# Ledger of designs, part 31: VH-VL binders against Translation machinery-associated protein 16 homolog

Target 1, 180 residues: Translation machinery-associated protein 16 homolog, of Drosophila melanogaster (Fruit fly) (q9vxy4)
Amino acid sequence: MTNLRKELEKCKHPNSRKTKALGKKARRQNNKHKVRLGHAIKSNITGEKLSWFLGQIDEGRTEPLRPQELEDLIELYFTRFDEELEQINLKQSIGKHRANQHAARKDVITMTLEKERNEFRTGGLELMNLCDPLKLKMLRDWDGSALSVQHLKLDLVSYNMLQRLKEQSKKKETSEQMET
Below, E stands for the ipSAE of ESMFold2; O stands for the ipSAE of OpenDDE; V2 stands for 0.75 times the mean of E and O plus 0.25 times the DockQ between their complexes.

## First folded at step 20 (VH-VL; framework fv_ersodetug)

Design n6 (from m2 with light chain N35Y; at its last look DockQ between E and O 0.61; V2 from the best seeds 0.68)
Fold by OpenDDE, look of step 20:
Formats: C-alpha cells, structure tokens, sequence
Structure n6 (fold): chain C 180 residues (1-180), chain A 118 residues (1-118), chain B 112 residues (1-112)
C-alpha cells in the first residue's frame, strides 16, 4: 500500500491514464484489505463462539448431542454475560452521580444477545449442528484457532430446526418400540 | 466532617433477630451507596452487603443472603441491617461504610458489637 | 468469589526500616473500564479500618507519602518506606472490582 501511494503522489496529472490506473489499483487493494479484515473479525467472533460451545462439551463425549441438549446449551450460551451484566448494573446503580462508564460495554453485550437470539428464532444461529456426530467430531478436532474456523462447516441452527429434530427422534423411538 | 455511627449491637441468643442502625452525617447521604462490613473477634474483615443510593438495588454475600436485609431511610440519613436467624458465627463488630463512586469504601463508622451466644 | 491472599500474615519491623506487604488475587482485578480497584486499609489496635490507598496507588487525604502502592493484574504490593510507631496495626488489601468485595487475611505489623 505504501508503494502505490508513493507512486500516486509522483503522478503529475490526476486525469492521466497512469494515475487513473494506479487509483483503481489502490482502491482494489483497499477493498481487498477491508474484506480481509472483515473476514478476520468474523472468524474471530465465530471462533470465540465455537470455543465456548466446545468448552461446554465433555472431553470424553463421543455421542452427538440430543436436540434438547443442544437447545439447552444454546439457551445457556445466551446467559453467558449475565454475571457481567449484573456487575455492570450493580456498579452503575450504587452511586447517584456515577458516570455511564460502562454503558458502552453493556450496549455491546445487549446488542449481541439480541442479535443472537433473533438469529436463533429466525434464520438460525451460525453454529455447528452438534446433533450430527460428524460435526461434533469436527469441533472436537478443531485446534481452537480462528484461522482454522474457515475449514469448519457451519450450520444455521434455529429453534425450529431443533424442534423438527426432536419430532424426528420421537418418531424413530416409537417405530423401534413397535418392532420389538 | 463525614461521620457514621453504628448502633443496635448487643448480646442475643442463636435464632434471634437484631436490627442495626448507622446514622450518617456530614454528607448528602441520599447520593451515596452504603456498605456493611463485619469483623469477627480476632479475625479479618468480611464484606457482606451493599445498597444503592436510593435503595433500589441490593447485593449480599452468600454467607448472609436470605438472613440479613440491608435497607435505608434517606429522610433520616440512616442505614439499617436487619439480621434474622442469627448464628454464633455472626458474632462480630459490624461496620457501616460509605461508598465513593469509582473509589470504593472511603469512610467507616466505629462499629457496633453483636454477640450471638447461648 | 475473588480470593485475596496476603503475605506475610505477620511482619515485625524495626523503627525507621521499610516494610512491604504483598497481595495476590485469584483473578485479574482489571475492570472493563481499564481501572484496577484494589484498596489498602489500615486498622490500628482498637480502631475502625481506615482506607490508605485506592486504585492500587492513590493515597487518601491525610495518608503520609511513606505509604505507596504498586502492582497490576493479580499482584499488588503495599510499601512503607520508613515504619513509624503509629504504623502498628493490621493491613488489609481489598478488591472492589467485582461483587462480592473480598479482603485479604490481613497482615499484622509490629515493631521490633
């Protein structure tokens, strides 16, 4: 980026073919950089989320999660900031003249939770379907690096998806009982 | 001068109740949170309760949660501690302390002694 | 709860000599606002506790400059550059970063 800027600065005529070409190249590089940064940020956020879920699963667990277990885990995930929010609220409420020093953090947490809950209720939370034994294995084999998150096949896990899985499981159990 | 004066201490039997008071002066009481801290004989300090400036928010240590109630009357510049179901382990000097925003407990009272004995 | 561990629990110092008390927290005391809410209290015999320092190193009004605080994260130190007779008592560190507030065990300072 530094070399292109220097070259652009050496261009005498802003409307020269060379200047325009360099400007276009600089814009392309900047856009690529922005996209790369965006991907990196997303990968970090996703990595943190997946790390949280991985941390909730027993190291020796080989069986996939039941749909209800995954639902419970997701609900637990939405409570991950409860203690922090409680502390923020408590600290902010103790004195009358306390500056809203923690307002920014509280807002970020609140917005994040609202977004995640909305995703889960609608299109789905970007997560691995841990009811799939292959996905569970993939998550367990994951090195925890944000860089490797791109190699993980993520799913959109929604409330409705989990309800469908529960219904399917019940039907399967009923059919197996009828065959015995 | 900021002053806090605790009263209400005494000797009580296990299972009984006691109410402590802390009279505040020298500052705008209604603008500050207040704390209770206790010290068992020959032991260290133990924080166990805080109340917001308006009394709308309270937080307790686990050791006293459900048994003790912190409250305040801003019109009287007084902090209270209702202690129920008292135990021998509650024997201590009880201090009230003023909360300074973003700094913590800056001023303490002289304390009042509570003895729980059969 | 955050556990505060003081060391030593007892300290005998000759008048005019320096003293140092350590306080360790089980968790980082850096809050989301970037400040560290560590306090030091002095309790003289038969008296109520008095705050000496707040936010690691800030002295309260009337506290002599011979008292200083340092540290970061989980490790903190109270220093007395020249111990005087009036310094006899018990010193407590306290974290105010998270509720419940928690105190160290206390360090008893005596004069040799």
Amino acid sequence: as target 1 above (180 residues)
Amino acid sequence: EVQLVETGGGVVQPGRSLRLSCAASGFTFSSYGMHWVRQAPGKGLEWYAVISYDGSNKYYARSVKGRFTISRDNSKNTLYLQMNSLRAEDTAVYYCAKDLPDEGMDVWGQGTTVTVSS
Amino acid sequence: DVVMTQSPLSLSVTLGQPASISCRSSQSLVYTDGYTYLNWFQQRPGQSPRRLLYKVSNRDSGVPDRFSGSGSGTDFTLKISRVEADDVGVYYCMQGTRYPYTFGQGTKLEIK
Scores: ipSAE 0.721, ipTM 0.914, lowest interface PAE 0.6, mean pLDDT 93
Fold by ESMFold2, look of step 20:
Structure n6 (fold): chain C 180 residues (1-180), chain A 118 residues (1-118), chain B 112 residues (1-112)
Amino acid sequence: as target 1 above (180 residues)
Amino acid sequence: EVQLVETGGGVVQPGRSLRLSCAASGFTFSSYGMHWVRQAPGKGLEWYAVISYDGSNKYYARSVKGRFTISRDNSKNTLYLQMNSLRAEDTAVYYCAKDLPDEGMDVWGQGTTVTVSS
Amino acid sequence: DVVMTQSPLSLSVTLGQPASISCRSSQSLVYTDGYTYLNWFQQRPGQSPRRLLYKVSNRDSGVPDRFSGSGSGTDFTLKISRVEADDVGVYYCMQGTRYPYTFGQGTKLEIK
């Protein structure tokens, strides 16, 4: 970007055809950079989410999560902003002139959690289905890098999917018990 | 002139209690949060507590939580620190300070000395 | 809690010469609003602390322009362009980005 800025500084006539062409070129390069940054940010967000879930599982565990365990973990994930919200609420309360401090951040957190809860209750959150032993192994084998996260095949995990898995597990347990 | 004056310090045995006062003048006390900060002899500054302008919210450093209580009386323009179960490591000069929205403390009192010794 | 580390802990300076004090935090002090809540305080011998700088580089009222602050993220510096006799004392950095507020250990400035 510094070469384009230097070329624009050399243009003494702002409305010239050369100046307009350089300005258009600079905008196009900036747009391409924004797209590449957007992909990197998305990969980082996904990687942080998966790292969070991995960190909740004992390192020695090889068995997949039960559907209730995954549901509990997702509900715990929804509480991840509690400490930050406590800080914001405290800061807003300290002085009369502080009441609106960080209101935009608080709103973003609230909207994010509302959206995620709605996704969980409808089409599903984009996660790895840790009730699947292959998915659990894949997550544990992951090196934790944002670049390699794009090779992980994510699932849509919903509340309804987990309830169906609970019912399937109960019916299988009953069938195996009856065989005794 | 904005002023804060701490009183109530003294020498006390471990396990006892002491109440510090901070008298405020020269500003609208009921609009601002207040902090307590301490400084052990020859040591650095340690933040310990904050109270909201109306007294409805409080936050404590882990080392004093459950033992110290910050409070205020806006009708008297006075901040308090109730210190229970005092320990030798609580020996310090105690400062009150006025909160600012920029996450700082602009006006400090002159300090009051608490000495906890057997 | 955010740990604040100052260096040096003691500094001996000839009158009229510059002084520089470093402060490092265990976590980034940049808050989600884009501001960095790093403060600098001065405590002269026998006196209460006085705020010098807030949000890294903003001087408080009545602070001379020979005091300046800089830095970002986790690494911050207080500079005094020309040390005067009244500058003797202990200097503290403090983070206010999150509760509990935490101070550095202090840097004692002496005239040699």
Scores: ipSAE 0.688, ipTM 0.906, lowest interface PAE 0.6, mean pLDDT 88
ESMFold2 (binder alone), look of step 20: mean pLDDT 92; pTM 0.934

## First folded at step 21 (VH-VL; framework fv_ersodetug)

Design o1 (from n3 with light chain F31W; at its last look DockQ between E and O 0.76; V2 from the best seeds 0.73)
Fold by ESMFold2, look of step 21:
Structure o1 (fold): chain C 180 residues (1-180), chain A 118 residues (1-118), chain B 112 residues (1-112)
Amino acid sequence: as target 1 above (180 residues)
Amino acid sequence: EVQLVETGGGVVQPGRSLRLSCAASGFTFSSYGMHWVRQAPGKGLEWYAVISYDGSNKYYARSVKGRFTISRDNSKNTLYLQMNSLRAEDTAVYYCAKDLPSEGMDVWGQGTTVTVSS
Amino acid sequence: DVVMTQSPLSLSVTLGQPASISCRSSQSLVWTDGNTYLNWFQQRPGQSPRRLLYEVSNRDSGVPDRFSGSGSGTDFTLKISRVEADDVGVYYCMQGTRYPYTFGQGTKLEIK
């Protein structure tokens, strides 16, 4: 952007064709920056989510999660604000003049959790399917940075998908017992 | 003048009970939460409990949960601390303090001394 | 629980000289609203505690401007620009960000 500004600064005639062309170039560069910022913010949010899930798995574990284990972990994820909400509710109750403290934050939490629960019960949350050994390995090999998170191929993990995987696990377990 | 005055301290044997009172004046007692803080002899301050302005919510430090009960009577502008199963380590000066929305305590009582000894 | 650690625990200062007291927390005191609920209290000999500062740097009514507070996150400082005889006592930091409220161990300030 310094080179672009420098070239605009050197224009001696403000309404020239060169000045108009440089102005259009500057507007296009600003629009590209806005798109990159939006992408970076989403990557950070995704990275924090995936780091939370990675942090719940024992560091030495190499086996994929059972479908019930992933379901339990997702339900645990929905409780991640419980401590904060308990603090907010207590703080609001202490004094008559404290009733509206942190109300906006409480609303954001409520809306976030409602949206995530609805996504889980319908088309799925955007996560890594940790029941897949390749996906678990990819998450463990991830360096934890937002720079690389967008190279992780995410899945839509839904309640119904997990129920189907539970049924597939029962069939595989039964077949292996009969073959042994 | 905003004022808090604690009473009810004394010398008691381990295992006994004691009830502290904190009389409030000079402010609208029923609009503010109240706290109990203690200070063992020659030691620092230790926060122990809070009660909401209407008495509907209470929170205790883990060390006293189940043994101590905070309560209030807004008609008498009085805060209470019921201390059961007293131990030697409960020996301290006990202060009541007025809550602030800024997460602090601006008015403190003079303190009442509880001594637990055999 | 948030652990608050003060240093030094004892401070001997010549009248008219500055004093500085450090307070560290075991976790960030920045609440989700962006505010930092770090308080400083003074307790003169034989007296009840008195709040000096709240939200890191705001002085309570009647607190002289020679008392100042600074810091962020987990690291905080109380400064007295010119110590006076009336400043003798014990100084405590306290976090109010999360229940239970917790105090530092105290710093005893005395005059040489």
Scores: ipSAE 0.693, ipTM 0.904, lowest interface PAE 0.7, mean pLDDT 87
Fold by OpenDDE, look of step 21:
Structure o1 (fold): chain C 180 residues (1-180), chain A 118 residues (1-118), chain B 112 residues (1-112)
Amino acid sequence: as target 1 above (180 residues)
Amino acid sequence: EVQLVETGGGVVQPGRSLRLSCAASGFTFSSYGMHWVRQAPGKGLEWYAVISYDGSNKYYARSVKGRFTISRDNSKNTLYLQMNSLRAEDTAVYYCAKDLPSEGMDVWGQGTTVTVSS
Amino acid sequence: DVVMTQSPLSLSVTLGQPASISCRSSQSLVWTDGNTYLNWFQQRPGQSPRRLLYEVSNRDSGVPDRFSGSGSGTDFTLKISRVEADDVGVYYCMQGTRYPYTFGQGTKLEIK
């Protein structure tokens, strides 16, 4: 970025072909940088999410999660900030001049939770379907790095998806009981 | 000068109730949260309650939750602690302390002694 | 609850010599705002506690320069550069990052 700016400053005519070309190149570079930064941020957020889920699974577990277990885990995920929010609310209330303390953080948390809950209820939360034994294994084999998140095949896990899986599981159990 | 003065301590039997008071002066009492801290004989300090500046919010340590009630009267610049169902383990010096923006207790009272004995 | 652990629990120091007290927390005391709400209190014999330091290293008004605090995350230290006779008492660390507030066990400072 620094070299292009220096080159632009050396351009005598703002409307010259050269100046326009350099300007276009600078914009492209800035856009690429923004895109890269966006991807990096997304990867970090996704990595943190996956790390949280991994942390909730027993280290020795080899069996995939039941659909109900995954649903319960997702519901638990939505409560991950409850303690922090409680503390923020308490801290804000203690002193008269603390009303705006941590307001930005509280807003971010609230917005994040609303978004995630909405995604889960509609199109799905971007996760790994841990009811799939291959996905569970992939998550367990993951090194926890945000850089390697891109190699993980993520799913959209929705409430409706999990309900369908529950129904399928019940049907299988019923059929197996009839064969015995 | 900021001052806190605790009163209401005494000797009581187990299961009885006692009400402590903390009179505040030298600062705008209604602008600050207030804390209660106790110290058993020969032991360390134990935080157990906080109340917001307006009395709208209260938080208690698990050890006293349901038995003790923190309250305040801003018109009288006074903090209160209602202690019910007192136990021998509640025997202590009870301090009131002023809250700080830096989330500490900068000013303490002299303490009042509560003894729970049969 | 955050557990605060002090070491040593007792310290005997010669007048004019330095003293150091350690405090460890079971969890990081860094709050979401980036601040660390660790306090140090002094309690002289027969007196009420007095706050010495807040946010790890900030001295309250009237606290001598010989008192200093350091540390980050979970490990903190109170230092007295030159111990005086009036420094006899019990010192407590306290975390104010999360409710309930919790104190260390206390460190008794005595003069040899």
Scores: ipSAE 0.741, ipTM 0.924, lowest interface PAE 0.6, mean pLDDT 93
ESMFold2 (binder alone), look of step 21: mean pLDDT 91; pTM 0.917

Design o2 (from n3 with heavy chain S102T; at its last read DockQ between E and O 0.85; V2 from the best seeds 0.78)
Fold by OpenDDE, last read:
Structure o2 (fold): chain C 180 residues (1-180), chain A 118 residues (1-118), chain B 112 residues (1-112)
Amino acid sequence: as target 1 above (180 residues)
Amino acid sequence: EVQLVETGGGVVQPGRSLRLSCAASGFTFSSYGMHWVRQAPGKGLEWYAVISYDGSNKYYARSVKGRFTISRDNSKNTLYLQMNSLRAEDTAVYYCAKDLPTEGMDVWGQGTTVTVSS
Amino acid sequence: DVVMTQSPLSLSVTLGQPASISCRSSQSLVFTDGNTYLNWFQQRPGQSPRRLLYEVSNRDSGVPDRFSGSGSGTDFTLKISRVEADDVGVYYCMQGTRYPYTFGQGTKLEIK
């Protein structure tokens, strides 16, 4: 219990100016703590995501991903829970009283996937654009810690963004062929 | 008392079919998944198949997928294993077992022996 | 499939002495709920298998206290504190974390 809670407990009158001031201070501290926790959770989630992507890239790869490769990788990312879901579904189906077994986890997974898919289709999934050689290098140089995620410049990678990149790549290839 | 009794075992030639039955008593059969586990002579236990409490879902071990069919009749409190295209390697004692939410099997039958020989 | 590996495959024990059987899984048996669905079965000669332990260390009803289970992740142990004559048989570990369920090879326990 923070020193403030102990002080609040010593206050005889709940409506005293002092008690109110301490209460306000305690609430502020709690809110700050909640905000910090929220940031930590977000950083962990982002870190896990980035770690997953890093784990899919060959250690010796120095070339940026092609837009199609990144798209494929993102699609693969959306399947990362398939085995777990399959097992959950199977277990839930076996016994009449097992229908709710692991339901909470299943819901979290489902919600997460829906959110991520929606982000990818719309505003973009918070990720590093691995089609950028600098971003790929940054990810590779990352220590894998959630604490250092804040130092990474993340991008919003959307389906449309990748399609634009594909088109640009095709144009570049065509122009190079015309110059030869 | 919870009891499982397997029947239908026997000696058959390769390529033939056999249907095993497992009669359940002493519990609400229709509420539980059921498993088949087999044991070849002098060998270990091998999980074979599971069927959901209502028979709507079935899952098989890779080794037996396609030749055998697990089914059940809840009105008769009976589990079945239809065995087609039997092979010598299918020679085993076949056990039925009751599923548990703890991902195990608490009650086993005494088993029925299937011998596939030319 | 998860491969379950038991050791030893055969164990000869003097009456009243302890016995220990190891079971190793090729993958972690921790499921999404944090539980580890590792079971131990006993099969006495000429009998059907009987579950002794579930979720690593929980004893089924009627299982004597002399049977205990331990372990985590991929390494598990069944212990019998004082082996009795009725303990003769084959012991199997089984994982239920993932389908298909898989058994260890079995460990034959004999009395010296």
Scores: ipSAE 0.805, ipTM 0.954, lowest interface PAE 0.5, mean pLDDT 94
Fold by ESMFold2, last read:
Parts: structure tokens; sequence; C-alpha cells
Structure o2 (fold): chain C 180 residues (1-180), chain A 118 residues (1-118), chain B 112 residues (1-112)
């Protein structure tokens, strides 16, 4: 980028052939950076989310989560902004001229949570299904880096999926009870 | 000139109550939040409470929650601190201060002294 | 609650010499807007506190440029480039990033 800046500084006329060629080169660099930044942001967000879920599971636990446990953990995840929102709401209330402080951040949080709740109730949140013992092991074996998160096969975990897993567990328990 | 003047301090026995007042002038009192801060003799500053500009929201330090009540009367340009169940450790100079959007307090009163002594 | 720790708690400085006061917080003072709500207050003997600096390094109106602030995250410094006789008093850092607001213990500045 220092090299490109020097080349542009040499071009003093906006319509020269060199200036037009350097303009194309600068646009291509910006497009590549934009795509790479987008991938890095997505990987970092996913990595932070998975680290949050892993951090809620006892280090000694090896058995998969029950469907209700995963549901409870997802509902806890939705509360992760509660302290921040309480601080914003208090700060906004203190002075008449403070009502719009942090409004953009509050809007982003609200929209993020609404989107995540809607995804959970429809097609599912992009998570690892920690009710699956192989998925739990994959998450525990993950080194926690955003670079390696792309090697994790994520699932879509929905409210309805969890309800079906609860019903399957009940039917299995009932069948085993009848055999006894 | 923005001014805050605290009154209502005095000597009281443990378990009694006092009400401190803070009279405001030189600014639109009803547009600003207000704070109470105290300073025990020879000690540092300790923040205790804030009240919103319209009185609808209040926040207290954990050490005084339940015993102290912050309030205001915008028609009188006055901030109050009701202190109940006073203890010896409440002996201090009490300051009122005007809130700023920069998360600070720019104008302080001269303070009023509360002495809790048996 | 965010704990604010000052050092030193007392210092003696020759007139005209610099003074430096450190303040450390138990957690980052960067709020979600990217701003750091660290304040510095001065309390002269027998007087009410006066704010010197806000948001780490901004001087309040009427504060001489001898006072400067620096730092980020959890570590902050107040500097007085040339101590004058009127600078005698106690200096406090205070965080306003999260309620409840909390002060450091104070640093007493004396002239040698």
Amino acid sequence: as target 1 above (180 residues)
Amino acid sequence: EVQLVETGGGVVQPGRSLRLSCAASGFTFSSYGMHWVRQAPGKGLEWYAVISYDGSNKYYARSVKGRFTISRDNSKNTLYLQMNSLRAEDTAVYYCAKDLPTEGMDVWGQGTTVTVSS
Amino acid sequence: DVVMTQSPLSLSVTLGQPASISCRSSQSLVFTDGNTYLNWFQQRPGQSPRRLLYEVSNRDSGVPDRFSGSGSGTDFTLKISRVEADDVGVYYCMQGTRYPYTFGQGTKLEIK
C-alpha cells in the first residue's frame, strides 16, 4: 500500500493513462481487502460465539448436553447484552440532553437479538449441536482460534429441533420402561 | 454563575435520620441529573447516588441502598438526600454535583457536614 | 464495581518540578462507544473537588496546560509539568464508564 501511494503521488494529472491505470489497481486492492475483511469478521464472530458456549460447560464434562440444557444455554446467550443495556438505559435517562446517547449501539443490539431469536424459532441458529457427542468433542478439541473455526462443521439448531429431540428422548425412555 | 448549596447537615445520634438539601441556581435544573458524593474525615471521595433529570430513575451505591433515598423537586430547583438509620461510618462531608454527558460532574457544592456520634 | 487504585498515595515535589500520578482500574474503562470515561479531580485544602481532565486527556475549561493525562484500557497517568504552590491538594481519578461511579484513593501532593 505504501508502493501504491507513492505511484499515485507521482501522477499529477487526473486523466493521464498512468493515473487511470493506478485507479484500477487501487480499486482492485480495495475489493480484495473488503472480501478478506468480511471473511475475517465472520470467522471472528463465529469463534467468539463458540467460545462463549464452550465456556459454559464444565471442563470435566464428557457427556453431551440434554436438549433442555442446550435450549437453556441458548436462552442464556440471548441475555449476554443485559448489563450493557442496563448501563445504556441508565445513562440515557440521567440528563434531558442524554436521551440519544448510545442509541446506535442500542439499536444494533436490539436488531441482533431479534434476528437471533427469529432464527432460533425458524430455520435455526448457526451453532454446534452440543447434544451430539461427536460435536461436543469437536468443540473441545478446537484450539479456539478464528483461523481454525472454518474446519468446524456447524449445525442449524432451532427451537423445533430441540423439541423433537426432547420427544425422541421421552419415547426411548418409555419404551425401555415398558420392557422392564 | 452555576451554584449548588448543600444544607441540612448536623450532629445526630446513631439510628436517627437527616434530610440534606441541595439548592441549585444558574442553570436549568430540570434538564440535568444530579449526584451525591461523600468524603469521610481524612478520607477519599465516595460516589453514592444519582437521580435522573425528571426524577424517574435513580441509582445507588451498594453500601447505601435501602437506607438512603435520593429525590428532587424541580419546582424548587432542589435536590434531596434522605438518610435513615444513620451509622457512625456515615460521618462525612456530603457534596451534591451536577451531571455531565461526558460521565463526570463539573459543578460541586461546598458540602454539608454530617456527624453521627453517640 | 470497578476498583480504582492510585499510586503513589502521597508525594512531595519541589516547586517547578514535574509530578506524575498513576491510576489503574480493575477492568477496562473503554465503553461500547469506544470512549474511555476516566476523569481526574483536584481537591485543594478546604475546598470542594474540581474536575481537571475528562475522557483521559481532555482539559476542562480554565485548567492550565501544565496538566495532562494519558493512558488507555486500565492504566492512566496524570502529569503536572511544573508544580506551582496552588497545586497542593489531593488528586483523584474517577471512572464514569459504568455505574456505580468509583474514585481512586487519592494522591496527596505536597511541596518540599
Scores: ipSAE 0.720, ipTM 0.918, lowest interface PAE 0.6, mean pLDDT 88
ESMFold2, look of step 21: ipSAE 0.718; ipTM 0.917
ESMFold2 (binder alone), look of step 21: mean pLDDT 89; pTM 0.909
OpenDDE, look of step 21: ipSAE 0.787; ipTM 0.945
ESMFold2, fold request of step 22: ipSAE 0.702, 0.709, 0.698; ipTM 0.912, 0.914, 0.910
ESMFold2 (binder alone), fold request of step 22: mean pLDDT 91, 91, 91; pTM 0.916, 0.916, 0.917
OpenDDE, fold request of step 22: ipSAE 0.799, 0.803, 0.788; ipTM 0.951, 0.954, 0.946
ESMFold2, last read: ipSAE 0.677, 0.706; ipTM 0.904, 0.914
ESMFold2 (binder alone), last read: mean pLDDT 90, 91, 90; pTM 0.915, 0.918, 0.915
OpenDDE, last read: ipSAE 0.803, 0.800; ipTM 0.953, 0.952

Design o3 (from n3 with light chain V30R; at its last read DockQ between E and O 0.85; V2 from the best seeds 0.77)
Fold by OpenDDE, fold request of step 22:
Structure o3 (fold): chain C 180 residues (1-180), chain A 118 residues (1-118), chain B 112 residues (1-112)
Amino acid sequence: as target 1 above (180 residues)
Amino acid sequence: EVQLVETGGGVVQPGRSLRLSCAASGFTFSSYGMHWVRQAPGKGLEWYAVISYDGSNKYYARSVKGRFTISRDNSKNTLYLQMNSLRAEDTAVYYCAKDLPSEGMDVWGQGTTVTVSS
Amino acid sequence: DVVMTQSPLSLSVTLGQPASISCRSSQSLRFTDGNTYLNWFQQRPGQSPRRLLYEVSNRDSGVPDRFSGSGSGTDFTLKISRVEADDVGVYYCMQGTRYPYTFGQGTKLEIK
């Protein structure tokens, strides 16, 4: 980026073919950088999410989660900021001039939670279906790096998806009881 | 100069009530939260309660268990601690402290001594 | 609640020598804004507590430069470069990151 800027500064005429070409190249590089940065941010966010879930699973667990267990875990995930929000609210309430203290963070948390809850209720939260033993194993084998998140096969886990899995599980249990 | 002066301490029997006062001067009292901190004889400091600048919000340590009430009168620049059902374990020097914007307490009073004994 | 643990609980120092007090928290004291709300208080015999340092290393007005604070996360240190006679008292660390606020046990500083 530093070389292109220097080259642009050497261009005498802003409308020269060379200047336009360099400008276009600079814009392309900047856009590529923005895209890369966006991907990196997304990978970090996803990595943090997956790390949180991994941290909630017992290290010795080999059996997949039941759909209800995964639902409970997701609901717990939505409470992960409760303590922080409580502390922010406490701090904001004490002094007259503190009303706006940490307001930006509070807004980010609130927006994040709203988005995640909405995703879970509709199209699904981007996670791994931990009711799948292969996915559970994949998550456990993951090194926790944001860079390796791209190698993980993520699923869209929704409330409706989990309800369907619960129903299927009940049907299977009933069928097995009838055969015995 | 910011000054805090605690009063109301004394010797009381278990089960009795006592009200402490903290008179504030040298700053806009109504703009700041206020804290109570106590220190048992020969022991460390224990945060006890905080009240918001307008008195609308109150928070207590778990050890308070509903027996103590923090309040304030901004018209009098005074902080209060109502202590009910006093126990021997409540024997301490009680300090009022001014809240500061950087989270914490910057100015403390001289403290008032409460002794709960039979 | 965040538990604050100080060490040592008692310290005897020769005049002019340095002193060091450690404070450990059971949880990280870094808050959402990136600040760490650790305070150090001094209580001289028969006096009320006085704040020395806020946010780990910032000195309050009138505090001598011989007092310094360091640390991050869960481990913090108060240092006195040259102990003076007026430094006798009990020192407390306090976390103001989370309610309820909590203090260390205190460290009694004495002169040999």
Scores: ipSAE 0.771, ipTM 0.940, lowest interface PAE 0.5, mean pLDDT 93
Fold by ESMFold2, fold request of step 22:
Structure o3 (fold): chain C 180 residues (1-180), chain A 118 residues (1-118), chain B 112 residues (1-112)
Amino acid sequence: as target 1 above (180 residues)
Amino acid sequence: EVQLVETGGGVVQPGRSLRLSCAASGFTFSSYGMHWVRQAPGKGLEWYAVISYDGSNKYYARSVKGRFTISRDNSKNTLYLQMNSLRAEDTAVYYCAKDLPSEGMDVWGQGTTVTVSS
Amino acid sequence: DVVMTQSPLSLSVTLGQPASISCRSSQSLRFTDGNTYLNWFQQRPGQSPRRLLYEVSNRDSGVPDRFSGSGSGTDFTLKISRVEADDVGVYYCMQGTRYPYTFGQGTKLEIK
């Protein structure tokens, strides 16, 4: 990496070929910073989501979740903003001129939940499929850091996927009952 | 100019009730939420309740929920605290305070003393 | 409920010397709008409380600039650059970030 401040001080003419080369180098370094920041932000968001789901699972549980259990956790996840929304609604109500406080945050929450519910009902939420024992073990072994979350392979978990898994469990029970 | 004046304190026996009043002047009372805060003898401040500017919403500390009721009459510029089933632990100076959007209280009354004693 | 803890609970200071009071919260006081709703109050003997600072460091009307506030997250400090005789009293921090509002225990300031 180059000391851009020192290099630029040596170039006093803005249109010199050396000055133009230094400008290009500076733009490339700025782009690398923006990309790294974007990856860090996404990893933090994903990490917080995975930590939430991990926190709902009893310590020492090794059995995968039943499809209904995962569905119930996802529905519970959609309620995660309830306490914040209660605080915002109370604050907005207290003073006549407070009605618009935190309105943008409230809108972001609403849009986030609408998007997540729609994703769950269509192509799926980006989660770990905790009905898979390998995925449950991977989540349990994860150190909770945003740096390591990129190594976790996420799944698309949808409402329809969970209904199919429920029906597969019923087919096995029906086959067992007919066999006896 | 902006002033809050609490009244209604006194000496009462346990199990009885009192109603405190807070008279407001110098500002548009009906635009602001109002708070009650108390201070037991020799103790610190403790927040107890808030009421919205129009009286439609109220929030209480857990220690007084069910026994105390905050209310207001905007036509009289007056805040109230109805205290039922009083206990010795309710002995305190009671302050009313004006809400601010910055999540604070900028104007306090001088307080009214409630003493619960047999 | 957010627990507010002050230190020290009492403070004896020579006139003209600085004083510093610490306040710690059990959780971050930064709300989702990026603001931190920490207040400081002064209560002189026999008087009602008076707000000194709001949103960590903003002085309320009529508060002299020898009072200053700092901090973020869970750790906050009130400083008096030169203690005067009228500063005798009890100082409280209060968080307004989340209902219910909660106060610290208070710090009694007295002159040696």
Scores: ipSAE 0.710, ipTM 0.915, lowest interface PAE 0.6, mean pLDDT 87
ESMFold2, look of step 21: ipSAE 0.698; ipTM 0.908
ESMFold2 (binder alone), look of step 21: mean pLDDT 91; pTM 0.918
OpenDDE, look of step 21: ipSAE 0.757; ipTM 0.933
ESMFold2, fold request of step 22: ipSAE 0.705, 0.703; ipTM 0.915, 0.907
ESMFold2 (binder alone), fold request of step 22: mean pLDDT 90, 90, 91; pTM 0.912, 0.906, 0.918
OpenDDE, fold request of step 22: ipSAE 0.767, 0.768; ipTM 0.938, 0.939
ESMFold2, last read: ipSAE 0.699, 0.678, 0.708; ipTM 0.910, 0.910, 0.914
ESMFold2 (binder alone), last read: mean pLDDT 91, 90, 91; pTM 0.917, 0.916, 0.916
OpenDDE, last read: ipSAE 0.771, 0.766, 0.770; ipTM 0.940, 0.938, 0.939

